# VHH binders against Transcription antiterminator LacT (lacT): the designs that were tried, part 3

Target 1, 292 residues: Transcription antiterminator LacT (lacT), of Lacticaseibacillus casei (Lactobacillus casei) (p24401)
Amino acid sequence: MPKIAQIFNNNVALVDLDNRGQAVVRGRGIAFQKRRGDVIPTKQIEKIFYLANETSRQNLYFLLKNIPIDVVTTTYEIIDVAQKQYRLKVLDYIYITLSDHIYEAYKRYQAGTYQETMVPDFHIQYPAEYAVAKQALQIIATNLGVQFPQSEIKNLALHFINASGEDDGEQVFGKSNEASLSQLVQEVLKRHHITRSHSNGNYYDRFMIHLQYLIDRLQRVDTYAVTIVPEVATELKQNYPQSYKIASEIFDEIKDQLYRSMSEDERLYFIIHIQRLINEAPAQNHSQNDSL

## First folded at step 1 (VHH)

Design b5 (framework vhh_7mjh_2)
Fold by ESMFold2-Fast, scan of step 1:
Structure b5 (fold): chain B 292 residues (1-292), chain A 125 residues (1-125)
Amino acid sequence: as target 1 above (292 residues)
Amino acid sequence: EVQLVESGGGLVQPGGSLRLSCAASGFTFSSYAMSWVRQAPGKGLEWIGRIYTSGSTSYNPSLKSLVTISRDNSKNTLYLQMNSLRAEDTATYYCARGGTYGSGEYLPHWYFDLWGQGTTVTVSS
């Protein structure tokens, strides 16, 4: 019998299972007027997302720092379709990239600023990914109440194409040192008068996601290195001295926390994202009354 | 309308050169980093390179000696100059808004938020 461990909203809760495992459960009104320790009848559960271990649980909480729970569970449902129905092998970072994409598209749609994509049609080369994307559009409509245009299928499919592959093991998105590093990076940005705002919120959030990828790469033996060619490195330092200074400070904080020496090319990893944050002055037309 | 339109593709002899153009409209072109991506028939997407708002460039190391990316903000146009073309360079070439940092052997995830329709380059004798 599932027992409530945490209520996220009236329709979604984290539950303790009899086998000492945990799961996220979704169903209409399943947590309404309930409290921690209450039993949820299995007949009321419409979807269940098992958290196999502590790593899965930490990854859930990491996503919840940036993304509303209803978007997270919608993303989980879409990935379950890809893995179980279409037998697609996808890398774990898809949980982050797809959640971010769906939430960004949702906000643009609500604000009336959604732009239809010019992404090329790759359905002949990637029929399974396109079939998943088509089902994803309906899942999003059902769960989030937003009907994206058919061109969104191309964007959703591209996320599955890009995340194709197998991970060597379980990945923890929200390790304790990652959470600490994210806070330290935000404090560095604040000291340089860069804070999340209406005008830069999109790029600020994307920067934090890019930071997650950098930390994940630095903590793993990765076969793919990020390299900035010497000509580009010189021009970035000369043209964006403020961004270079901020990037260097962030990089030094990461080095101190990870007890790891990093290359000069890795130092430059942040310059473009920081410059993007500095460049964002125009208002973003996102509704402040959005709720999920 | 917000769009990217590539042009300049066609048939070229091995060892030849070709310059592709990408016309941007509907957004402030000068405020965005821009990338080139290609797809050979029956193969996956391959990132070619990008140009930042400063005009600085970053290339896929396997292609660096063969390509040059430039931009003209007064014309809202992005360019890809290709030299010493080989049969293996036969592909559809796409202009895209955004990109990732400096490695570029792989298409970055959702970070390309706008694409052109593509222009086809065939290298054959």
Scores: ipSAE 0.000, ipTM 0.344, lowest interface PAE 11.1, mean pLDDT 74

Design b6 (framework vhh_7ubx_2)
Fold by ESMFold2-Fast, scan of step 1:
Structure b6 (fold): chain B 292 residues (1-292), chain A 124 residues (1-124)
Amino acid sequence: as target 1 above (292 residues)
Amino acid sequence: QVQLVESGGGLVQPGGSLRLSCAASGFTFSNYYMTWVRQAPGKGPEWIATIYSGGSTMRDDSTKGRFTISRDNAKNTLYLQMTSLKPEDTALYYCATVPRTYYDLSTGSPFDYRGPGTQVTVSS
């Protein structure tokens, strides 16, 4: 007897279960012309994602800030396969980074700008992650109607390899501590006259997603290094001094709030994202892909 | 100035051996994962081997142990030792840096570098 609590689109709804829990259900037309309180017949449900606690519900809504529900549920399905069929232990930030990757790949594929990666083949060392990635390609094709090249298996597998580790799986991405850090970062940006606008909205949202990924990673794993060539590092500091200053202020706030230090190279890597925000270049409008 | 320059290619008979070198400059070579990639005429690029910063390697099973990747961090040089060469090994061989981590497609790894390649021709 699942009853609709919220409709996300014609094919996806949040339902209340008889066992006091909630779940996200997916199926062709299951929510079409329905309303809150209506029953969804169990036979029409193709996939069910159980949200047994408040943490899981808050994580869902956090992801929905920037990513279409169909991409989010596709990502949940892929992670479920990794955890349940292959017994992979992954860090919570994979929900954010994998969702963002799949959505970006989807947009590039639709625009004809998708390019094959030259990421090395690690299938011998990470056979389970590659098996998951192979199934992920099929899940993406089924759910989103896009058939990526086989080389995409390398990208998807690398997300699982990078997110390898033990986590309780109960972390709430939008919790007050992370929300407070996000607000402090936004206040740093605002002091430098960087606010979310129509022209920079896409860049701003992506920066905030990558910042949350960094914050989540630092809370659980201390070592992920980006190596920047000394000549490039010098040019970034010289050519983008304002972005360097802003990145330094942001990293100082993170250090103060999380009692974590970060490498110079990680700070320099974020200069590129901050510079995109300063330039306020027209970003690919997420409404161009609002069919998801 | 970042530069990767390959050398050691040439014409060799089937069953022969070649040692390719890749001279790196303008970056901290020892911190990078390095890879060899080849591209035959009319085909896409084919990954051969990767060597991690710590010296561990991963090789494509299709080479069947005929190729060995190695590095000399003191000389900022990457090597590919090729033995029992076959006509199907004929290709342009490139060295490249490899991202240690992957982000989304929009951020990627902006600091990837690739050499111009060295031609290997296996013919009798």
Scores: ipSAE 0.000, ipTM 0.184, lowest interface PAE 11.0, mean pLDDT 73

Design b7 (framework vhh_gefurulimab)
Fold by ESMFold2-Fast, scan of step 1:
Structure b7 (fold): chain B 292 residues (1-292), chain A 125 residues (1-125)
Amino acid sequence: as target 1 above (292 residues)
Amino acid sequence: EVQLVESGGGLVKPGGSLRLSCAASGFTFDDYAAAWFRQAPGKEREFVSAISSGGSTTYADSVKGRFTISRDNAKNSLYLQMNSLRAEDTAVYYCAAGLRYSGSYFPDTWQYDYWGQGTLVTVSS
């Protein structure tokens, strides 16, 4: 039987499984009046989200740093629908990018600053992703108590489109073979010998989350508010010329696909994330590449 | 409402000592692993030391033998005793708390779900 490792709220807990693995479990009142070490009866579990490997665990902790657990489990439920019901093949960074998007949309809705998206409609090219997005809107309403406008379907679908695997083997009738902007950016990284690996997975996923934020803002009639102090800007350009070159190539690709101008500060912001990918440096040994 | 609040930072001369404190509130601190991280100007946030819910400790090589991490679960507090301080120890120090795992330490920033605002430690002659 699952044993509580951590209580997030009355309805959600992290549990240790008999197989030495871990999972997040959700159910009405499953953690009510319970403590760490207590057993949760399997019959009370409405949803279970397995943490299959270290990357899944690191992604969970990264999310919990900034995102409420109810948003995280809602995102997990939506991704489960995509993978199990629609058989969509998605890259793991969607857990991070979609959670961030849903939480930001939730906060804007509560603050009265929610704006309808200007993202193009791709429902004919991506019917499965749009079907997932429609179900996602209902899951969000049920779990978080917020009813987003129908235009939010385009934003949710775009997250699945951008996180699609390159080799899907199970193409849906009517789906186009157009590569997403995120995939084109990943191809630029690959040309510079930067690919997602077990050693750089967290940094790669952070880069992809920042890229998704940029894409979302560029496709909307929004100002992307990035400012970099001039002294820092000078250091970034001089100390990390390879990262600056890669950032410039990525931004040229974005410009070519979206016909949008981008500020120098927007490019400079990404240098730090690209440099981390080049270094593959965990937090405790970043100084190994202090000269380029 | 979850909070971690650091205190005890300040200016100290090389070879001196400081004790940092971190006060936890809004969650069951004794169920969590806790850690200290630091960030010097122009560098990434780096691991300093961690302590499990059971009291097992781990240290970065740069501080091993000079720093001691400890916790007081009755006071919901985490401490870092810093001895033989060097100019290279100058940084903002952050308290962090993360999900309990038996026998584990968490050297990566991604593995911590709660963070303090930081406290500045300056080591200069």
Scores: ipSAE 0.000, ipTM 0.091, lowest interface PAE 21.9, mean pLDDT 74

Design b8 (framework vhh_7aqx_2)
Fold by ESMFold2-Fast, scan of step 1:
Formats: sequence, structure tokens, C-alpha cells
Structure b8 (fold): chain B 292 residues (1-292), chain A 127 residues (1-127)
Amino acid sequence: as target 1 above (292 residues)
Amino acid sequence: QVQLQESGGGLVQAGGSLRLSCTTSGFTFSSYGFSWFRQAPGEEREFVGAISGSGGSTDYADSVKGRFTISRDNAKNTFYLQMNSLKTEDTAVYYCAAKPSLYGSGWYLTPEEYDYWGQGTQVTVSS
């Protein structure tokens, strides 16, 4: 039987497995009034998320720096559905981008500031991603107690569309990237007085990982699969002119190393992350979460 | 069709070495993670070792760490288990297994999580 290594809350714990390493387990009251070293009966486990190695455990803790464990395990469950039931191939950074999106949407919904998305409907072109997104709404409702509008399916599906691809699942989050493209981007940020600090370190690290996924996607995909409606594009450029300028400078600096030219739509997905780094209050409009 | 075929099994003396191979066909090799499992008489199948789709990460059962090495050759659509310092308790039928590369082959360590299996090859270690 699994033995508690760490309690995250009454319903979620990290456990040691006899011959399989470690896992995050979730179940109603599964850790209530328990301590490190206690055994969890397998019958009480509703969901199990295996941690294959030290890298996967480090990645879990990287996510936990900014995001509540219940959002992290919800994201894990949604990605498991995508990979196991729908056989979707997704890149590792989806764990960061999707969990960030769900948590931000959750906070805005709880605050009454949630706005429905203007993202176009791509369900005919991406039926599997939309099927996952539809199940994700129900998983989020069950786990987090929030009923997002049906339009949220478009936002969730876009995360899977953007993260389409295949890697080894062993990417370490939060480790320094010494690639030359990463250095060029950091130099652009420094020209705009954006440097890594203790107060912005987690946002900075997540931005660099989002950048890695974008570059990786551009090098592997000849044609970008998603386009943004002109109204959304105009709104993003008008509402975030500094972030748009910085994104444009970043893409200009790295364009020579990319296998193809950057589209306007590809630059727009970067604006939200750059806006967070500028350290201004998040704008309470649909563009903040809908363009990832 | 999908096929996984083990080779390299046999009889070996304790302290000796064997190299198992698993040759695959019918799917894109680079898109899959691979594992070895073994089953001794009267026991359940147990995990032995795993290698991720990129080959960048490997996992091993505690009983074989430091003695066994898993590797892959994408050009040959083949992956291997190098077994050194063999012990009598390593006697078992060894199975190769494949699943789509998601979180490395170690992410789900149960036999039922793998899409494709070989037929098994006998390894017997005598004292």
C-alpha cells in the first residue's frame, strides 16, 4: 500500500509506492487526520498520478510555486484524458500554460470579472481537442466547484491546439536555458528594464518556458494551425501596446534562427506573458486568458 | 500491423552478462517509449527498466539499478537491455513493451498501461 510522503490537503497527498517510485493521489478525505508515514488504502484512491522519476517530481514542485495543488491535479487529470483517451500528443509546457490559464480563469470567475472568449470556433478542424476541452469543463466543475460558460471550451481547446507535438515528457521546469535564442530574448527584456527578480521570478521563469514552447513549435511546424479574428488582434494591440512592441522586438531578434516567418497571430500569443512581466495589474478582459 | 520481437535470451552463469534486443515494426519508433518487464514462475509481471521517447531519461527497478542498462537505436527501430552481474533471482521470462511517448515509459509502471508487447524471451541464470 501507498505510504504518505507529504500531505498537500485533506484530499491530496504525495505517496511512496513499493516498487513504482512516487505518485500524487487524490480521494475524498484521503489524507484527513493522517500523518507522514501513514498508509493509504488503495480502495480510497480516486485518482493516481504517477511520478516516473526525479524530473517529474521537480516539475510538480515548480508548478506548486504559483498554483494551488487542486488546480495542478485538475490539470494533470485533463492532460491524462487528452493523452490516454484521445491519444493526443502534447508538449510538456502544456502543464504550465494550461494550469496558469485554469487558475487565472478560476480567480476571475470567483471575482465576477470573467469575460467570455472572442476566440474563433475551430471545432470542425480540431474535433479531438474540442472533445477534450468539453470533458475538461466537467472535470474543472467537479474538482474546483466552478461552472465555466460553454465558450470556455474554445480557450481550453486552443491550449491543446497550441501545444500539439511530441517530446519525451522529461523536460525539467525552472532550470536555466543557456540556448542562444533564450539569451537574445533576455537581452531584449533587459533593454525594456525587465530582469528576473525575487518578486517576478516565477512569472519570468514561466515566460521563458512559454518562449521555449513557441520556438520549439515554430521549428517543427511548417504551417501555424490557428488564426486570430481581426477584432481580437486589434484589441490586443490597442490594449497592450508596450507588450506588443516587446513581442515584436523579440521575434525580430530570433527570426533568423527560425525555419519560417512569424505570423501576426503567433506574436499575439506572447503579449499576455509579456504583460505579466511588466508588473501591471492584469486587465479584466477576455484577451488575458483567451490567446494562449 | 505492429510487432515487437525479443532476442538474446538464454542460459548464463551467475556473474555473467546478456544483452536482450527488442526489434519493432508497424509504428513510428521515435514516437514511443519502451520498457522491459519480467515474470518469474508463480509471480506477477514486474517492471525492470524504461527509456523515454527521446532517450533522455531512463528508469529502473531498485533490484537491477547499477547492473542493467536500457538503450535505444532509432535508426534500427530496436531497443536493448544490457544485463550485467546477473544473479539467480534474475531468472524470468523477459518481455519488451511499448507505449506512446508521453511522460517517459516510467509514468505508468503497470503492465496494463502498455499498448504493445513482445512474446517474451527466457533468461535462466544458474549458480
Scores: ipSAE 0.000, ipTM 0.109, lowest interface PAE 18.8, mean pLDDT 74

Design c1 (framework vhh_6fv0_2)
Fold by ESMFold2-Fast, scan of step 1:
Structure c1 (fold): chain B 292 residues (1-292), chain A 124 residues (1-124)
Amino acid sequence: as target 1 above (292 residues)
Amino acid sequence: QVQLQESGGGLVQPGGSLRLSCAASGFTFSDYWMYWVRQAPEKGLEWVSTISSSGDTIYYKDSVKGRFTVSRDNAKNTLYLQMNSLKPEDAAQYYCAKDWSYGDYLGYPEMDVRGQGTQVTVSS
């Protein structure tokens, strides 16, 4: 009974459900030679990803601005496995951070520049997240046709470790929960000549989403810790003094508005995002010609 | 535009030495961490060494510790790798890479391999 609301490609469509909900459906040839309003037979649906509300739909469209639909649905499938098969509780921002990671890894693999990460092996401490990551590697191979090395398990697992927690309600990935604090942070960035532009828009938007989820976590009693390897932390502070200064100003604004103490590692985390905004956005935007 | 140009590779016998150079342009070299990475035929890219922007912090892959020495000259925008006691397992295309950037925000370095590389062959 699902009716096509929008076709993304021959194998993926957004459908209206009989219960007035929507879902993204995937199946071989499921939308081939179809149009809006046509019925998709349920027996042709290989995977269904329910969108409970308008917030979920907006979050999907935010991802689709920069990430191919096949990567997005692959990420959704991996998160479904984590939640349903392994019973992991994950924060909603994982949809963005994991999609970005998988797409970046895919592009590097296709370009022959894929490299093992320096992420340590946390297998013993986080066996469930590592089991999810191992399963994710197979899902990626099946859906995207790329067989990542076993070392990719460490990257995928770390995304689940970092996103551990429970959400309090609906969130829109392109918006801040604390509008006034978000505005103050943008003013800090502007004082340092960092503004949203055509070349950095993708990284700017993702930085603001990460900031939104950091703010959400800081308002909860059970906030997970951002942990940066001590050697990396020392070098980030010493080698990126402008980014450290900007991160410190942002940290001070957050502390002042939320009356909450933050760790040094949480501050240093922002150096990475700010450095990316300054130096990396133009080079990555040129890779949007990928057809995936 | 960021450019990295490696040189100094060649054919050497086991136990021999080579000095690789990487000439950098299009960015403020003294602000960035640099890496040496290598790729043997039909194998993935392998990290070899890291050097901080100042040159004060240096890391090596375990298998090259004591044999390889990384250094940099910020006045000349040049990165170096002195390779001593070369082994057949060191034969690879060697690349220098910029910087400590993070594409996926995991808090770990992302290596941006921009150069064409320089070939190191170890033949007995």
Scores: ipSAE 0.006, ipTM 0.246, lowest interface PAE 9.4, mean pLDDT 75

Design c2 (framework vhh_gefurulimab)
Fold by ESMFold2-Fast, scan of step 1:
Structure c2 (fold): chain B 292 residues (1-292), chain A 125 residues (1-125)
Amino acid sequence: as target 1 above (292 residues)
Amino acid sequence: EVQLVESGGGLVKPGGSLRLSCAASGFTFSDYYAAWFRQAPGKEREFVSAIYSGGSTTYADSVKGRFTISRDNAKNSLYLQMNSLRAEDTAVYYCAADLWSYGSSWEPYAEYDYWGQGTLVTVSS
């Protein structure tokens, strides 16, 4: 019954379901030598992720802009375990933050730059989140061929701890409000001669992902807040005046479009990402050893 | 080739002082957040101190007032001045660098981009 609507790779496809809309299906060789409109036998499906409505479909494509489908489906499988086996209530932004984390960890592992985490162990306080994280390591190993060290369970568990809670309703990522506001932010960056380039492409794309995450979060009543270390806040305002100016313009644009009050810490967070895009030097020379 | 190389570790008596150095190569160190971590026998790796690209610093409560972190971007180097050393400061000390700050509440990362191999500090009589 499931018919291929789109092939993502040999093992993953989007299918049309007559009774439940659409789903992403995963299975070994499931889409190999297949075409749009072909039927996938149910016996070949190892995992199925239902996209019951337009919102779910749009959220999938939002993630696919910057994250490989295999990482996205691995993240969906992990969240599914958390919700169905462990009855955890998690906020929808975990799909973005967890996918991004797993993909970055994967890239570092492939590059040989992976490091063990120093995150404290909260196992006793959050046993269910840690059980999910332990199972997630096995899912990642099976799906992506990467065996992270045991310390990675602390990082994975932290994502579930941070996203703990209940949403008032479903959310759409990459919808017109986010697309329109993202375009306005890109025009602010362009006025300051910041455009996507060969040298800044990774930082630019990452900034846009986090911007869309912020926009999505601001449309909900969230208990999670951005926190900037007070010492860093002072440094960012004084030492990176161009980045601060750009961040303030972006903040004002977001405030004007969303009619929402944002914290100063959220504005300051943008300075960190903008300084990476423009490689702004500190206004004061505090990084030099003053021995001469 | 990207690398961080620590030096300056050794045996020191309680109440003594020691200065650790970390030499960075293969990347633009001045753009990076840099930190010192330590790992004592039988314990997990713990945060000691960090310095942001602009020079602002933070310290673990256990070392605040005794240790001073600093950087020299012209020499691509990070330093940790350790004063009033205690037996509990005995550990392997690691230098780390990250383009995005560790522990950022918005970032999905808890890992540093680059790590040194460590240098042993023993505080004993």
Scores: ipSAE 0.000, ipTM 0.159, lowest interface PAE 14.1, mean pLDDT 74

Design c3 (framework vhh_7aqx_2)
Fold by ESMFold2-Fast, scan of step 1:
Structure c3 (fold): chain B 292 residues (1-292), chain A 126 residues (1-126)
Amino acid sequence: as target 1 above (292 residues)
Amino acid sequence: QVQLQESGGGLVQAGGSLRLSCTTSGFTFDDYAFSWFRQAPGEEREFVGAISWSGDSTDYADSVKGRFTISRDNAKNTFYLQMNSLKTEDTAVYYCAAEPYYDLWSGDSLTGYDYWGQGTQVTVSS
């Protein structure tokens, strides 16, 4: 019978299993008025998320640094549907990127600032990913009490499209295969006066997380392909020349460590993130008086 | 100075039509995607329709599909919502919004809707 190791809230707990493994369990009131060491009856468990080893536990706690447990378990449930019901093979970084997305969308919804996104419709090419996204919308509504518009299906589906592939064993979230690469990128950003601040801290952290997984993928396995629609690529080059230059500099320096060239799509991908960092940086009044 | 201004709202009978316009200034129009939102009395703000920065893609809420059409005119820095077959349920304050490009990796909008209009009232009577 599962025994409580840690209580996250009245409905979610980490439990020790009889086989000396661990799992996160969710169910209505399953941890209500309980303490560490108490037994949770299996009939009260609505969802169980097995943690096969220490790496899985570390990855859970990494997600919990920035994301509420209810969003994390909702993300786990959605990925389980994708893998078990639709037999989709997805890369482990989806746990970070999808939970980040759901939590940001949730916060915007609570603040009354939720907005539609202009993601292209790929349902003909990716019907399984869109079917998962449709179920995800319902899972989110049930678990988090938020009913997103139908256009959110495109956003959710894109996360599964982008994360298609297989990992060789488990990865520890937040660990770089090359520790020096994160430092190199941060140094490039610093040379362009982009540093972590109060105004950009959330987005800076998100950028570094996405970059860590791109770097890991590029060094370990070439099974994930970043593809940018040609129309979007043209607009990004035209409208964000500073971000394009910074992205090119980052990739030229990373290339020396990776022993391979970066695709144009991979370079263009980072323009969006770099532009967000620039937009959210504190006002810098350098060169303001250089023009009359 | 960035400004979005809605026009074309008013009172109309069920089954009628209205065309809303959103005129923009203070930014490069071609760099932005545009959307219409609405808020009925006592309800939360809801999405109505969107058009991409290229104009090649449009999206609509299920409640308005087949009745409403969004379009843009880059030469006039203006975008539109053509509303046909209006229903009493369409009564709301309509807002135009502008956002930069979306984040393809995460599926999120890059900056969010930084620019909103002040709203225009649409009242549909039976």
Scores: ipSAE 0.000, ipTM 0.197, lowest interface PAE 11.3, mean pLDDT 74

Design c4 (framework vhh_7nfr_2)
Fold by ESMFold2-Fast, scan of step 1:
Structure c4 (fold): chain B 292 residues (1-292), chain A 126 residues (1-126)
Amino acid sequence: as target 1 above (292 residues)
Amino acid sequence: QVQLQESGGGLVQPGGSLRLSCAASGFTFSDYYMSWVRQAPGEGREWVSSISSSGSTIYYADSVKGRFTIARDNVKNTLYLLMDSLKSDDTAVYYCARDLYGDYEWLSPLGYFDYWGQGTQVTVSS
């Protein structure tokens, strides 16, 4: 019988299993008025997410730095459906990118700023990914209490399409040196007058989450190409030279600290997020006396 | 053969009005989010407004709220920007852009624009 190791909320807990493994368990009221060491009856467990090793535990805590536990477990459930029911092979970074997407969509829906997207329809070429996305919409509605429009199926499916591939299963999200690298990146942004503010807080926080995902991915021995649509790549390099320069400086910091280089497409990926931050950054007063 | 062609720019006095049009061809216009983006002399590009495929969802930059209105005619494949109470700082080249991913990953309104028009110059000066 599972014993509580940590309570996340009334409905979600981390438990120790008899085999020295751990799992995240979810069920209505399952942790209510409980404490560490208490037994959770198996009959009350509605969902169980096994953490096979120490790497999986570390990955969970990394996700929880920026994303609520209910969004994380919802993402775990969706990915579990994709892997077990639809036999999809997905790269491990989907846990971060999909969690981030669902959380951002959730916040925008609650704020009344959710926008239905016209992402291209790939259902004929990727029927399994679209079937997963359709089930994901229902899982999100059940777990988070939000009814996304049917167009959200395209967004969710694209995450599975983009994450197609095989991982070794021993990936760790974040490392002990992560905080230092994040600080260096923030200093690059600050040199270009980009700081967190009320107007850009959402974009800034999102950028930092994507940066943490990228740092974690670059520390792995996995090989895959980040692909940007060719027309978009040309547009980004030619039309956003300031963002390209800032992305290049960030790339140099990552290269120097992680002893790894980034591809051109990975660099271009940052341009969009940096350009968004530039547009929302406070205006600077330029004078002859300004320090560089 | 995707084409976006802007028109309606010109010289106008402060407080005046202009109507910009963007004629779209070579794709199913009614399937895409469309945006207006501007670039002032010596400045970077600034997103102005976006409109969903059906016209039901509309977003404006804070600098133009209450003064500009974005609209679309899916029968004529035309995007519009109606500009009222123009200010000198509205002086810019205005571009019509097709939004490939809409709001995916919150790249929009500065997200993946796969096709742009040539732009139309708006000058607000007396």
Scores: ipSAE 0.015, ipTM 0.288, lowest interface PAE 6.1, mean pLDDT 75

Design c5 (framework vhh_7mjh_2)
Fold by ESMFold2-Fast, scan of step 1:
Structure c5 (fold): chain B 292 residues (1-292), chain A 123 residues (1-123)
Amino acid sequence: as target 1 above (292 residues)
Amino acid sequence: EVQLVESGGGLVQPGGSLRLSCAASGFTFSDYWMSWVRQAPGKGLEWIGRIYYSGSTSYNPSLKSLVTISRDNSKNTLYLQMNSLRAEDTATYYCARELGYSDSWYLGGMDVWGQGTTVTVSS
């Protein structure tokens, strides 16, 4: 019988399984008037999302730092459909990018600022991804109470197209490296007084998403290369020396943890993201250095 | 109304050159990184390259020697110059805007796309 490890809301809880595994469970009122250690009858569970290892659990908590649990479990359900019903091979960063997209779309819809997509229709080339996106629209409506326009199918499908990838069987670095590396990078940022705030939250979240995508990309073969022309490289180093220093420290952490060096071009690409994080911080924080 | 309108596609002979244009409206064009993406028949989406607000560029290494991206901020127009075209360059070409202050080399970071213009390389 599953025992509650953590209550997220009346309908969602993290449970300990009898086999020493963990899972996120969802069902109407399953956590209502319950506490840590209480048993959830299996017949009350409508959806179960197994956490295969410690990395999966860390990834869940990483998502929960910025994304509501109902959006996270909705994203899990959609990806589950893609993998089990449509047999799509998707890269793990989709959990981050798709949940971010759904939450941003949800907020815009609630604020009345939602705009229909201008993404082209790729359904002929990507019929499975579009079928998943069509089901996703209904899952979102059921779980979050928002009915997006049919054009949202194009946005959802694009996330599956973007995250398409085959397991080459040559994975050298485990997912635990991804979660642990993200925490180390956040610590580097914290040492430079860059933390998530109300003013920089969107830029911070996007930086973390890009970092997860970069880490995943580095663990695969035949990926897109980042190339920065010398003129842009000179501008970034000269005009943003603090961001260059922070990017260098981040890439040193990646090199040390993964035993892989990153190119100068890949490092320079991150300077822009770091500079935007600095620009959104209070003026006194971005102008001061660690020696002060 | 935010929109991107592409033009300049058509039939071109192998070894020929072609320049595509993308007219932007409804937003401050000069504040955005812009990308070109293509899709060949029966193939997936392939990123071609981007241009930064400064006019500097970054390309897919597989295509770097064959294409040049430029922009004219005074005309709110993005360009893709293609040289030495081959049959395998036959595709629908899209211009796309990269999201605000969040840059990304992945396609999911592009929020506004043109309708696409078809380039056919055939004799």
Scores: ipSAE 0.000, ipTM 0.463, lowest interface PAE 10.3, mean pLDDT 75

